VHH binders against E3 ubiquitin-protein ligase RKP (RKP). Designs and how they scored, part 28

Target 1, 188 residues: E3 ubiquitin-protein ligase RKP (RKP), of Arabidopsis thaliana (Mouse-ear cress) (q9siz8r82to269)
Amino acid sequence: KLHGDLDVSVSQREGISVVHHGVGPPIVGLEEFSICGDIRIVKPPLVLESLALFSSARANACIWKGKWMYEVALETSGIQQLGWATLACPFTDQKGVGDADDSYAFDGRRVSKWNKEAEPYGQSWVAGDVIGCCIDLNCDEIYFYRNGVSLGAAFTGIRKLGPGFGYYPAISLSQGERCELNFGAYPF
Below, E stands for the ipSAE of ESMFold2; O stands for the ipSAE of OpenDDE; V2 stands for 0.75 times the mean of E and O plus 0.25 times the DockQ between their complexes.

## First folded at step 21 (VHH)

Design bb6 (from aa2 with S52Y; framework vhh_ozoralizumab_d1; at its last look DockQ between E and O 0.37; V2 from the best seeds 0.00; counts 0 for: pae E 5.2 > 2)
Fold by ESMFold2, look of step 21:
Structure bb6 (fold): chain B 188 residues (1-188), chain A 121 residues (1-121)
Amino acid sequence: as target 1 above (188 residues)
Amino acid sequence: EVQLVESGGGLVQPGGSLRLSCAASGFTFSSYDMYWVRQAPGKGLEWVSEIYTDGSYTRYPDSVKGRFTISRDNAKNTLYLQMNSLRPEDTAVYYCARDTLDKQGPTWDYRGQGTLVTVSS
């Protein structure tokens, strides 16, 4: 049976696994069961908007080895947190990506990186920017890119985790923020 | 210490207009992006408008775009919301809020009692 769940596909590679609750081969997309708050797909396949004050979600791709990246195309330029989280990261109306151990984010409106606390990092973003969110578990680092230009290592010494317990692409959006997630070919 | 005092609400017929004001004190007003947010009875808080520190950029959700206009006067420490073509769904308590730059959660630090806008036939 040849069946796609999303408009795009992701190749399986060592160090990544994709969990999918639908019929057919696993396709990387938003994990609906992870949504805290209210996130709506405004435009297929993955143009998202937060309808609640603060919403968070993760993808269905678990990364525990290697170097992986996903991209976020910004339709709005307000407060968002883009990055990586484990299943242990609690999403609440006040906590999102970067607000726990082993959870890491970049926020280009506040020009900050988050791992439990904020620190200055990166550049201010504008609508139309493409933000690359990279995790490198060969070097235990997380990097972000703006329009293909590295913003430098955001986090170093990140904890190596095992299959099923690794890092997921994850986002948090303030109300009215819109972005498009792209999980296509992950650059190395 | 930080104070945000909203005024200008009231009862208005559909199609009417109101202008809300927010007097700010206890912080450097010109250093903060500012917001209007609202809460309808039985609903959660919804942002209505955003304005940058210098007034150079404003943003609105689709539900109010073209009808509402945010502005600020940094010399008077005052934020405004001009609301035109009001509809029954605009009925809510309106709050003025500043960005909570030191926290990750909801970005809106509102402190006032708000001002009630009621739009009814």
Scores: ipSAE 0.109, ipTM 0.500, lowest interface PAE 5.2, mean pLDDT 84
Fold by OpenDDE, look of step 21:
Structure bb6 (fold): chain B 188 residues (1-188), chain A 121 residues (1-121)
Amino acid sequence: as target 1 above (188 residues)
Amino acid sequence: EVQLVESGGGLVQPGGSLRLSCAASGFTFSSYDMYWVRQAPGKGLEWVSEIYTDGSYTRYPDSVKGRFTISRDNAKNTLYLQMNSLRPEDTAVYYCARDTLDKQGPTWDYRGQGTLVTVSS
């Protein structure tokens, strides 16, 4: 959950203790100005489709402490990069989340994790899968879930950042890819 | 040498149907995801269908969803596109394309010469 005011009780159901240390609006959504490419809101508020070859976006919530998670429900199972990025991560027609030093992503289509370079990680995903993206700044780790099952630590020793320089939920979608983002609107 | 040869295009009336074929050679066809892409006059390339190596997954943009069906026969090294309920806006050169699994959207390293589909009254 990325909402500072969200009831911690929802995260507790999953046995995840969420410590809310971040900045963002009460309702977390996409930061419009962060969008590189062309993202259509297929269904409000957060069912997305990339119309451009490669589209990237950050949420409007930033975290620099605690443990946070959001989910991505895959409507399609092509190339998507899901994870966390700082403002320093450039979004271009060729670069998205996972393509910078402090940017981290999971791609289940290619069964890889991305941090500038790709490494094998996780499992293949299919349409209908729910991907959990978790960052634990207490342990300096990022790990992902597939349908509630942990895929293990994807990244360890991630850099701790100061206020205002934290990590944003971030996604990159290839053309035609669709997903629904859940920043806590629904129970995980 | 990698080769993709499209066929089956032609003139069809609105509401009509066509079936495109693509013969692949020069590579292990079953090891690659495949695309159909099209280019309408004055427009850029647009993907219209994707199929995984084993056919277990297919994807369509909304523009053709419910009307087009991609399939493949790996034993025959052939890709197919069944197009139903054709519309004038479907007029384009259609290409068979091999997926590179590039993160920059649907990208391909090889495509055929294409086959022209014209939908007109």
Scores: ipSAE 0.204, ipTM 0.611, lowest interface PAE 2.2, mean pLDDT 89
ESMFold2 (binder alone), look of step 21: mean pLDDT 83; pTM 0.834

## First folded at step 22 (VHH; framework vhh_ozoralizumab_d1)

Design cc1 (from u5 with W108F; at its last look DockQ between E and O 0.01; V2 from the best seeds 0.00; counts 0 for: pae E 10.3 > 2, framework grips, placed apart)
Fold by ESMFold2, look of step 22:
Structure cc1 (fold): chain B 188 residues (1-188), chain A 121 residues (1-121)
Amino acid sequence: as target 1 above (188 residues)
Amino acid sequence: EVQLVESGGGLVQPGGSLRLSCAASGFTFSSYDMYWVRQAPGKGLEWVSEISTDGSYTRYPDSVKGRFTISRDNAKNTLYLQMNSLRPEDTAVYYCARDTLDSQGPTFDYRGQGTLVTVSS
């Protein structure tokens, strides 16, 4: 749905910019206007479900410097694409996170990493797993963790970008997949 | 050429059962996750089941869970959907689909005309 009376607040911190829709302090959450397909919050605060065949969304936090991580708690273990994307990544009914330059994903159902192409990576996931999605712009790398254990560097040599043009936490979900997003900044 | 041919639809009373089949050809069937999707009159496509390449993983939406069972026979290149306890809201054209390995995300490659299931008293 479209919202006619949106307020946007931007909080600029070293390496992160947060856009907030509404009133009150900036809070990292789902960017409703980024949703392609049909993603709904089915349990507060951020348990998401895809109601369309293929859905994508990003958070309202742009990372352009430093080392940052968010976590995804899996309620289902099917096809999900968890990772990082810029605003230039098109979300369509056929394209999502990892299907463009500067767009990167891990899919533990297919045990693959995605950046325009799939390559083997990581471990299979099960419901109840917590997946860490880490971007390290000090080393220009993206990592994923399963239940706190590193799966190794998934992507290296990722492009550094500036404020407002950086990387956003981003997900793509097949129909019926559920996950819970937990946002935060974790300097290592 | 990739071919997916659905069969087994028909008119059935509420509470009845049907078994759908999908004959696959033109690709290595055992290398693809497979799906059933449906389209009710005046609505968009809705997935109704998924099965992994070896059948070890299946998934269903809440609307059909416990009533529908997907299965596959990789030796015969055939996908099945057993539908029990059918309801009027299950009325739809049913398509089988393969996972498209060329696109990220769950992209369905369906090519058949589907098979019509009508549940009416």
Scores: ipSAE 0.000, ipTM 0.385, lowest interface PAE 10.3, mean pLDDT 82
Fold by OpenDDE, look of step 22:
Order: sequence, then structure tokens, then C-alpha cells
Structure cc1 (fold): chain B 188 residues (1-188), chain A 121 residues (1-121)
Amino acid sequence: as target 1 above (188 residues)
Amino acid sequence: EVQLVESGGGLVQPGGSLRLSCAASGFTFSSYDMYWVRQAPGKGLEWVSEISTDGSYTRYPDSVKGRFTISRDNAKNTLYLQMNSLRPEDTAVYYCARDTLDSQGPTFDYRGQGTLVTVSS
């Protein structure tokens, strides 16, 4: 969901591009082909559980200008890495969101932010928490929220990227972790 | 037929300046956001500048910010890129590109043949 003065609709002019493989209007969701590991959709469309030791995935939409926020409702409170990644950021059995140059994550289990390396950030999360993930490319910053309360700027000076090469909502889930993604289907 | 024709490229020394132009035809120029992109030898396509339809909004990557200035003259159907403080790493073929107006497909639906910019001592 776009935040601020931008429209909620996904469009090139608004700095959001949706990768659509099917027929019909594009809907922001999980990009199936981006999944590394094993993610089960517990409840369609976006309640997820990782069955593999470490699973990562991106949304099918990216932002390259403006501001965008999505929410993650935690059903479990273990190791999850929530945030943003570009297509150039590899997902492997060991690498997920926050493990590359243009990859940024918050992990409330370890109370850390990740960009290749971990730094202290935020608060410990518990099951039931709703984590807001916000990217502001007007200010080149990433923010996270816990239950609507800002945790402060997590990352500053993030790179501006070209149209279509932007940042994707991205998550990494340890085995057994469950969360629900909200890209705007429900009000924040 | 949509056409974009770049010009103004050439050889320049480091620290020098160039001004690129792009002549647009075959479409309503003022209705489209426009971009400059470049491709260096052996590298992929890189975005270097963006401008809104009316020119009120511009954006640059950090690599060129403060050095490059995009502008447009809608009356002349022309896009410009002023490049100052050029560096060897700016060496590339520069293209003007038109933004696709939909959220599907490629970001750029049309691009010119490009103009070569070589920055070398």
C-alpha cells in the first residue's frame, strides 16, 4: 500500500511496478517464482508458513520512487526477517532478506536490523504483533513499526534505483514461522 | 511511428561537460514521463535521470546526482541532459526512453538508438 500523498493504486507513475504473469488486472501478492525454500500458504492468499529451515520470498511488485508500506501480522514470534530487497539480492538456503547490499530487514526476535550485517534495532516482537515495513524513497529511508508505533529509521541513504528495478517487499522465515502479509487488502 | 533520436554525444575529458538532446516524434511528448538511461561496455542498462511530464519532478541516482540535470521542452518535443563534471565511469551509450503508462510490461516501451559519450583523458 502506498503511503503518504501517493495513490494507493499500483502504477509506473507512482513508482510501483507489478510483475504480472497471468491474465487480468495485476494484484500485489507473493511472487511464487521468487520463493527459495518451502513456503506453505496456510490460508489464501497471504498467510504463510515456512516448512524449510529457511524460506525467502518477494512480492510481485517493486517500488523505485515514492513511499510504500506493507504490514506483517506475526502468528509466531521466532526468527523472521522482514523488509525490502531488489531482484539482484540472492535468496538461498542461507541468504535471505537483509543479506545483500540492497536488502534490508528487521528481525524482532533478535532485536536487530540486517543489511549484510546485523545491528541492534527496534523491539522484541511477540506473536500477534503487526509489523509495518515502510520504504520512503523521497528520503531514501526505511522504517519499521510495531503495532503502529514507529521504531525509528532503520536504514538511511538507501540507493535510488531505476524504474522497474526497485525494492520488493520481501520476507525470510525460519522453519515453523508463520505470518500474514498485508499489501493493502486490509486497512492498516 | 514513435521515434526518439539522441544527439550530443562525443569525446570529452574528465571534468568536462556535455549536453545531450533527444528529439521525440510520433507521439504526444508532453503526456509521457521521460528518462535517460545508459549502457556502459560490458554492463547492463542503467537509469540516470527521470523527468515528469511537465518537468516539475526530476530524479537522479546517486551516481549522477549533482552532476547531471534533466530538462525538457515540450513545445519542441525535446528532452535534454546536461552532464557536468564527467567521469570516466560515465562512458556509455546514452538513450532517451519513454515511460510506459501502464503498470505492466517493460518500464520503457520506446528507446532511441543512443549517443555515445566517452570520457577519457
Scores: ipSAE 0.015, ipTM 0.313, lowest interface PAE 8.3, mean pLDDT 89
ESMFold2 (binder alone), look of step 22: mean pLDDT 81; pTM 0.809

Design cc2 (from u5 with S103Y W108F; at its last look DockQ between E and O 0.01; V2 from the best seeds 0.00; counts 0 for: pae E 5.7 > 2, placed apart)
Fold by OpenDDE, look of step 22:
Structure cc2 (fold): chain B 188 residues (1-188), chain A 121 residues (1-121)
Amino acid sequence: as target 1 above (188 residues)
Amino acid sequence: EVQLVESGGGLVQPGGSLRLSCAASGFTFSSYDMYWVRQAPGKGLEWVSEISTDGSYTRYPDSVKGRFTISRDNAKNTLYLQMNSLRPEDTAVYYCARDTLDYQGPTFDYRGQGTLVTVSS
């Protein structure tokens, strides 16, 4: 599969698809229609702040094979859930990334990983930290980085999904939380 | 005209085996990743196997992993699916599908008419 229009810096192997709405180039960004809650774009395109108690959103691109990583620079260090979710994972006022079967998140505020339930994982994060979110569908693993240092495998044995169905970069932000997403605009 | 023609389906008992074939024509077969997908009665389309252009890469969902094997013969423009240890839940119409080469879904631009596989005692 040829994905010549995608940034090769965000993927080590083919298996990424950008949701294209027929307007403009296929640039990876926030899928506006995926937003549940209230997210303000503090600085375009990808500096975000949640104005609602709990806001969630997905990127406009998914991966169903290969390896993909994106980074989140934390401007605040409260409750954020960062990771991956499929389209089937519902976002509500109470449910975000990590709250469904094929949804996986890291929360450094609570030093936990989320997949329906919370388990201890990783390190506490502080404002200024850069969190790497990596999915490896060759190994069926998800793992996270803090400032370039691996926190180890967070999830193993994640379900393989068919073409056109994949994992999207996804975030959930508590009220007042701010972060900047990097899908390849800056070098990792 | 792009054509995909599946064959090899039939009735088999649980634990049995079948080998499906897909004859491709109307395009450069070796230039495309190929898939097998299936649709069970009352269910949506489900992918069951993927193979790269040269066959060096294959992928399976957990539902069929270890039981199904996809292969291809580019010289014969043919795609295969060896299905072992068949289960009743494998009952479906099986299609071979060609991968689209663009960045958008759907990822299949062509598929055949399908071949019915029925797994029953």
Scores: ipSAE 0.040, ipTM 0.385, lowest interface PAE 4.9, mean pLDDT 89
Fold by ESMFold2, look of step 22:
Structure cc2 (fold): chain B 188 residues (1-188), chain A 121 residues (1-121)
Amino acid sequence: as target 1 above (188 residues)
Amino acid sequence: EVQLVESGGGLVQPGGSLRLSCAASGFTFSSYDMYWVRQAPGKGLEWVSEISTDGSYTRYPDSVKGRFTISRDNAKNTLYLQMNSLRPEDTAVYYCARDTLDYQGPTFDYRGQGTLVTVSS
């Protein structure tokens, strides 16, 4: 069901689908067409920097079942929103990951979790930290980890969604923020 | 009744220095991350520095890093910007701003008239 783009295809297995461009096996990475603002890969493979005041993007992997995580290695420690979003989540110059009903983020600069509103959560982060972003659709929860240590369940009772309109790894970065994405999947 | 009052601007030659101050009142100053932002004539708002609530973390864009230093005195409810090695490109109205957490991105809640810095001649 690809619309107007012969270079785009979808690879699917239980609980995840990956949209990829070109020829070859599907690889989870950044979906460049999702970028709002100005996010650049400044060091291959996935060291990102925001050049606009506030920028957002999502990965090319849709999750609707199982337990999955990805990691973010912080090069800077300012305002970033790390988490999970559906395609319905609007990205604007002020809205990013966490600004919709089924969209969830952690911001370790402001030590907050975000689902339409900020609430206290987690620990402050520093450059060099590795943040784990976990979605568990067996238990309907989203967790975050800092350097391998759980910060506790951030969100509970998250909605199960169907194939094709599930949750994507997603990030938002304030200007000059840099991070490295690692899309290791951990199905359980 | 939030008030932010900027001062310390003026005319300075390239390579010169200025120190800006921002007097804060009407809120708990020590509870907010603070920013300096600037706006050149006919241009959009540009972030130039950030400081955490206790001053332990500061951040600058590359355009001013190494030349500008943000600081705060929470006992005096005052934010400062020391500007050294000034360039004509630094000419702007400078505002202090607080982060209100109303938005996921940085929030530049500025309330004052600003203070004009002119770098020329």
Scores: ipSAE 0.112, ipTM 0.556, lowest interface PAE 5.7, mean pLDDT 85
ESMFold2 (binder alone), look of step 22: mean pLDDT 82; pTM 0.828

Design cc3 (from u5 with S52Y W108F; at its last look DockQ between E and O 0.01; V2 from the best seeds 0.00; counts 0 for: pae O 11.9 > 2, placed apart)
Fold by OpenDDE, look of step 22:
Structure cc3 (fold): chain B 188 residues (1-188), chain A 121 residues (1-121)
Amino acid sequence: as target 1 above (188 residues)
Amino acid sequence: EVQLVESGGGLVQPGGSLRLSCAASGFTFSSYDMYWVRQAPGKGLEWVSEIYTDGSYTRYPDSVKGRFTISRDNAKNTLYLQMNSLRPEDTAVYYCARDTLDSQGPTFDYRGQGTLVTVSS
């Protein structure tokens, strides 16, 4: 199976194209062993629901160079933290994406971005919204989209990391929250 | 046995055109998304085109967008890549690849032996 470095046109909106330079298994999905809490796959492969008060998980692929974007379709519009995290970022009952140094998240319910601390960012989201999560390691930035519209740079000056130590797509879901992850199975 | 056999490669001048074909066998061709990928000398594998099972959707990286066109004939179990306005940087071995059904994103479980495309004056 092949994955490797790929130049991907991921969006017909705003002409977004990304080149993914990442490591991981050729099958892109949720890393089961990364799950903290209780996540139910309500519809395979990547429609998720949190059954625990707070559940977190990472994908099984990371990026350390170039650009990568994935989308999250919100089935519910409660507290979710969507973004990027390294392997060094701990997931616990209280800590999820955005709660460590190299962990970054957008929370549209609270209209905030998270990197250890919360700051105002973006817009409120509603059920049905598609959230784009983009990391640009050429510019060392993370930014988010709502329904194809940029919300601006959320984080700048993120650390460059070496091969195998990159950023993983990562999500944290409060109890009852549901979303669908799209790593390229559907057009952006 | 799953087989993918590429053909149509060759030497072409810059600005020229080639049409690659991939003959698929050993599986239900119409049930799989298909890709073209390429590997230039000394470089990694590069994704160059995607087409859905029914041809309803195609996708290209910026590097080839507007120049390359992927298509398929499910009745003939054949994948095509029309390459126009070829550039020296397009020189590579081109492979057709089958998408995995158990993953998201451009992941491949089978690819052919490839066909060499050389763009040179």
Scores: ipSAE 0.005, ipTM 0.229, lowest interface PAE 11.9, mean pLDDT 89
Fold by ESMFold2, look of step 22:
Structure cc3 (fold): chain B 188 residues (1-188), chain A 121 residues (1-121)
Amino acid sequence: as target 1 above (188 residues)
Amino acid sequence: EVQLVESGGGLVQPGGSLRLSCAASGFTFSSYDMYWVRQAPGKGLEWVSEIYTDGSYTRYPDSVKGRFTISRDNAKNTLYLQMNSLRPEDTAVYYCARDTLDSQGPTFDYRGQGTLVTVSS
């Protein structure tokens, strides 16, 4: 769909909307206005570090249809949450991705999945691992990969929303945690 | 009952050293990431260090990095903080804390009264 927010630059394709505030072509990246806490790009394009005790942010891409994936290369292996959140998901100094009904996360330090509460899921991660974060809105599922190996479906029956009201890639990081986000490989 | 009992604080001159201890009981100590946090007079709580369950990884904010060393002895259920090159701004009550495991971020579960460290001439 080509309809979007008339007050900002929006690029829409089947199942994805990208919002950006620059003058160049739309590029999927971190939505700096979404940052709670203190997340900085310490190495371009998207190597991130949290400087606050607990920080959260989302990307500028909204997924409401289809199957999509992004990858996170871990530079550190501590407490992080990687996943998906709606625009309405509150981020605070205590709440991050997976704390609310409308966000979903994997935490490989605690080996758990998060949607309101934690449940056992997945495998312990180490620095150098690449985590695939997948949302499949054809089947209403969220699942994760570690180094190309499926960890299985983490969440089923997730709520779908219409254009512009879907799920964003979203991360939470404890202080000193670093990761690199990669949005370049997603299907259409 | 989960208990954390801090000790080892005191009055030291700038440049001095001090070693804090935290005796843990009422839980499986080796299953929890542990922290030291501190509170200076009139200020909020400040994270000082973290150590993984097995001691394999430690973290420090820039304010203490290179001067403080966290360690643990899982056989004795004891957490330590070695503080070197102490400065007046290190003056605070120091608390031992465990990760609560019931929140997404590091949430400091501190139960003791802390141990006062005063750095002054």
Scores: ipSAE 0.140, ipTM 0.538, lowest interface PAE 5.2, mean pLDDT 84
ESMFold2 (binder alone), look of step 22: mean pLDDT 81; pTM 0.806

Design cc4 (from u5 with Y35W W108F; at its last look DockQ between E and O 0.01; V2 from the best seeds 0.00; counts 0 for: pae O 10.8 > 2, placed apart)
Fold by OpenDDE, look of step 22:
Structure cc4 (fold): chain B 188 residues (1-188), chain A 121 residues (1-121)
Amino acid sequence: as target 1 above (188 residues)
Amino acid sequence: EVQLVESGGGLVQPGGSLRLSCAASGFTFSSYDMWWVRQAPGKGLEWVSEISTDGSYTRYPDSVKGRFTISRDNAKNTLYLQMNSLRPEDTAVYYCARDTLDSQGPTFDYRGQGTLVTVSS
């Protein structure tokens, strides 16, 4: 492997260890067929830019049991929705992650969390911030980090789903927004 | 012609240190992110470090984090890898590689001939 430390099963940051019990290929990447809008990979494999007004995508792996965390390094600090979504969550030119029942997102530009509706959550982010997106299906919670600091539980009581029907890392990017996804390619 | 020439490899005991250098020519060195990668006998290519154009950003895999340090001197068109606390598992041919600016294709478009690092008692 070119990126020898890419391990979907375990992620660790500042003493936080997350074990993944999801379904998917051993190398996690962006699922191209999930893309709604226009996303340019500015640097392979996972530096992304939205060229469309609103673009959404999911990873090619999901979690249905246990814990999983991925990181998003913000190159820009505009409107991005970062979090988790199931396959049943539709992506359209107007709907992205956080816009359906089993879809959950953090938006640090608007200092809000999204699950169909917006609620206040977290802190404002700036370019250079690293956002941790964590799902814990042992506790049925989703929470986010900013630069390794927890922002608290964003969502509680999320539904447990069966094998193969789990939550996928998912992002929605406004036009011009850029971020780098880290699913374990390099350490936190 | 793009050229990358690695040097500084050799035999070292476990716990020892080496400093690798990579001399770049044939392109605007300061315009490219640079990588160190390695290939151990019988194993595939493994990345060991990356550095941004201005050196403000670096990253390492866990296998070398805290032991290896990548740096660059753009005025000298040279990439460096300081390797401390070397282990037998660090034995490999080490290559410097240029990051691809094109979003298409592999992450690296050019790589040097490599320099052998052997860590053995």
Scores: ipSAE 0.006, ipTM 0.272, lowest interface PAE 10.8, mean pLDDT 89
Fold by ESMFold2, look of step 22:
Structure cc4 (fold): chain B 188 residues (1-188), chain A 121 residues (1-121)
Amino acid sequence: as target 1 above (188 residues)
Amino acid sequence: EVQLVESGGGLVQPGGSLRLSCAASGFTFSSYDMWWVRQAPGKGLEWVSEISTDGSYTRYPDSVKGRFTISRDNAKNTLYLQMNSLRPEDTAVYYCARDTLDSQGPTFDYRGQGTLVTVSS
């Protein structure tokens, strides 16, 4: 695995909030209420598969300040969108991450970035690649890494948002696509 | 006007084979990823194969992987689906569709009447 896990804090003073439902300690994972389509965890810890033609979900971690990254290990290399979305991003059977204001994605099958429009960006991906999805709210940028190598800034001038209303890790998967999300678990 | 015309369907016994064709016109065929999708009576659409513009990337759901082969001939503006080891569950109307990139996910822009495949003893 690559080092560089998403550092998660339960304190809003660090620019991240983790929303936790029910009893127990907060952990970063999928927000089940956000799922559109049909996403299943098919292998622990967070190997996901889309069973519907097009599925989307977001994590329960909200970023509103600082610099943060999560990683996606690709088990398949087809149509997926990986990135960052706010709660205002509508997920439907046709709209996913990157198809709204303040919603941003990279798709390495189509070698494109998405913010309401597709533009060329990045490199083609293959199964086994690890994609780093980074948000830098010090510089108001979103950028991606492939296997630890920067693909350059994908989006600049992204909108600043307040505590609890920021950007969430978010993904969209076409049917049969699988990936593993990594938000970090233990320090090394 | 965009046209997609499917052919090659028919009645086949379980374990049999069929080859479907899709004749495309009214657009630059080689510029679009293409799909085969199917619909059983009274059910929703299900994708069965995808092929990139130059044919270098193909994809199949587990239900048909190893049995179905998508191909294209860009010089003839034709998409094909070779279906082997057919099962009764493959009974459906089959459509070809293009991916117009109008959304982030797959777009099944099908325009034809489809071709009926019936797998029955």
Scores: ipSAE 0.110, ipTM 0.517, lowest interface PAE 5.3, mean pLDDT 84
ESMFold2 (binder alone), look of step 22: mean pLDDT 81; pTM 0.810

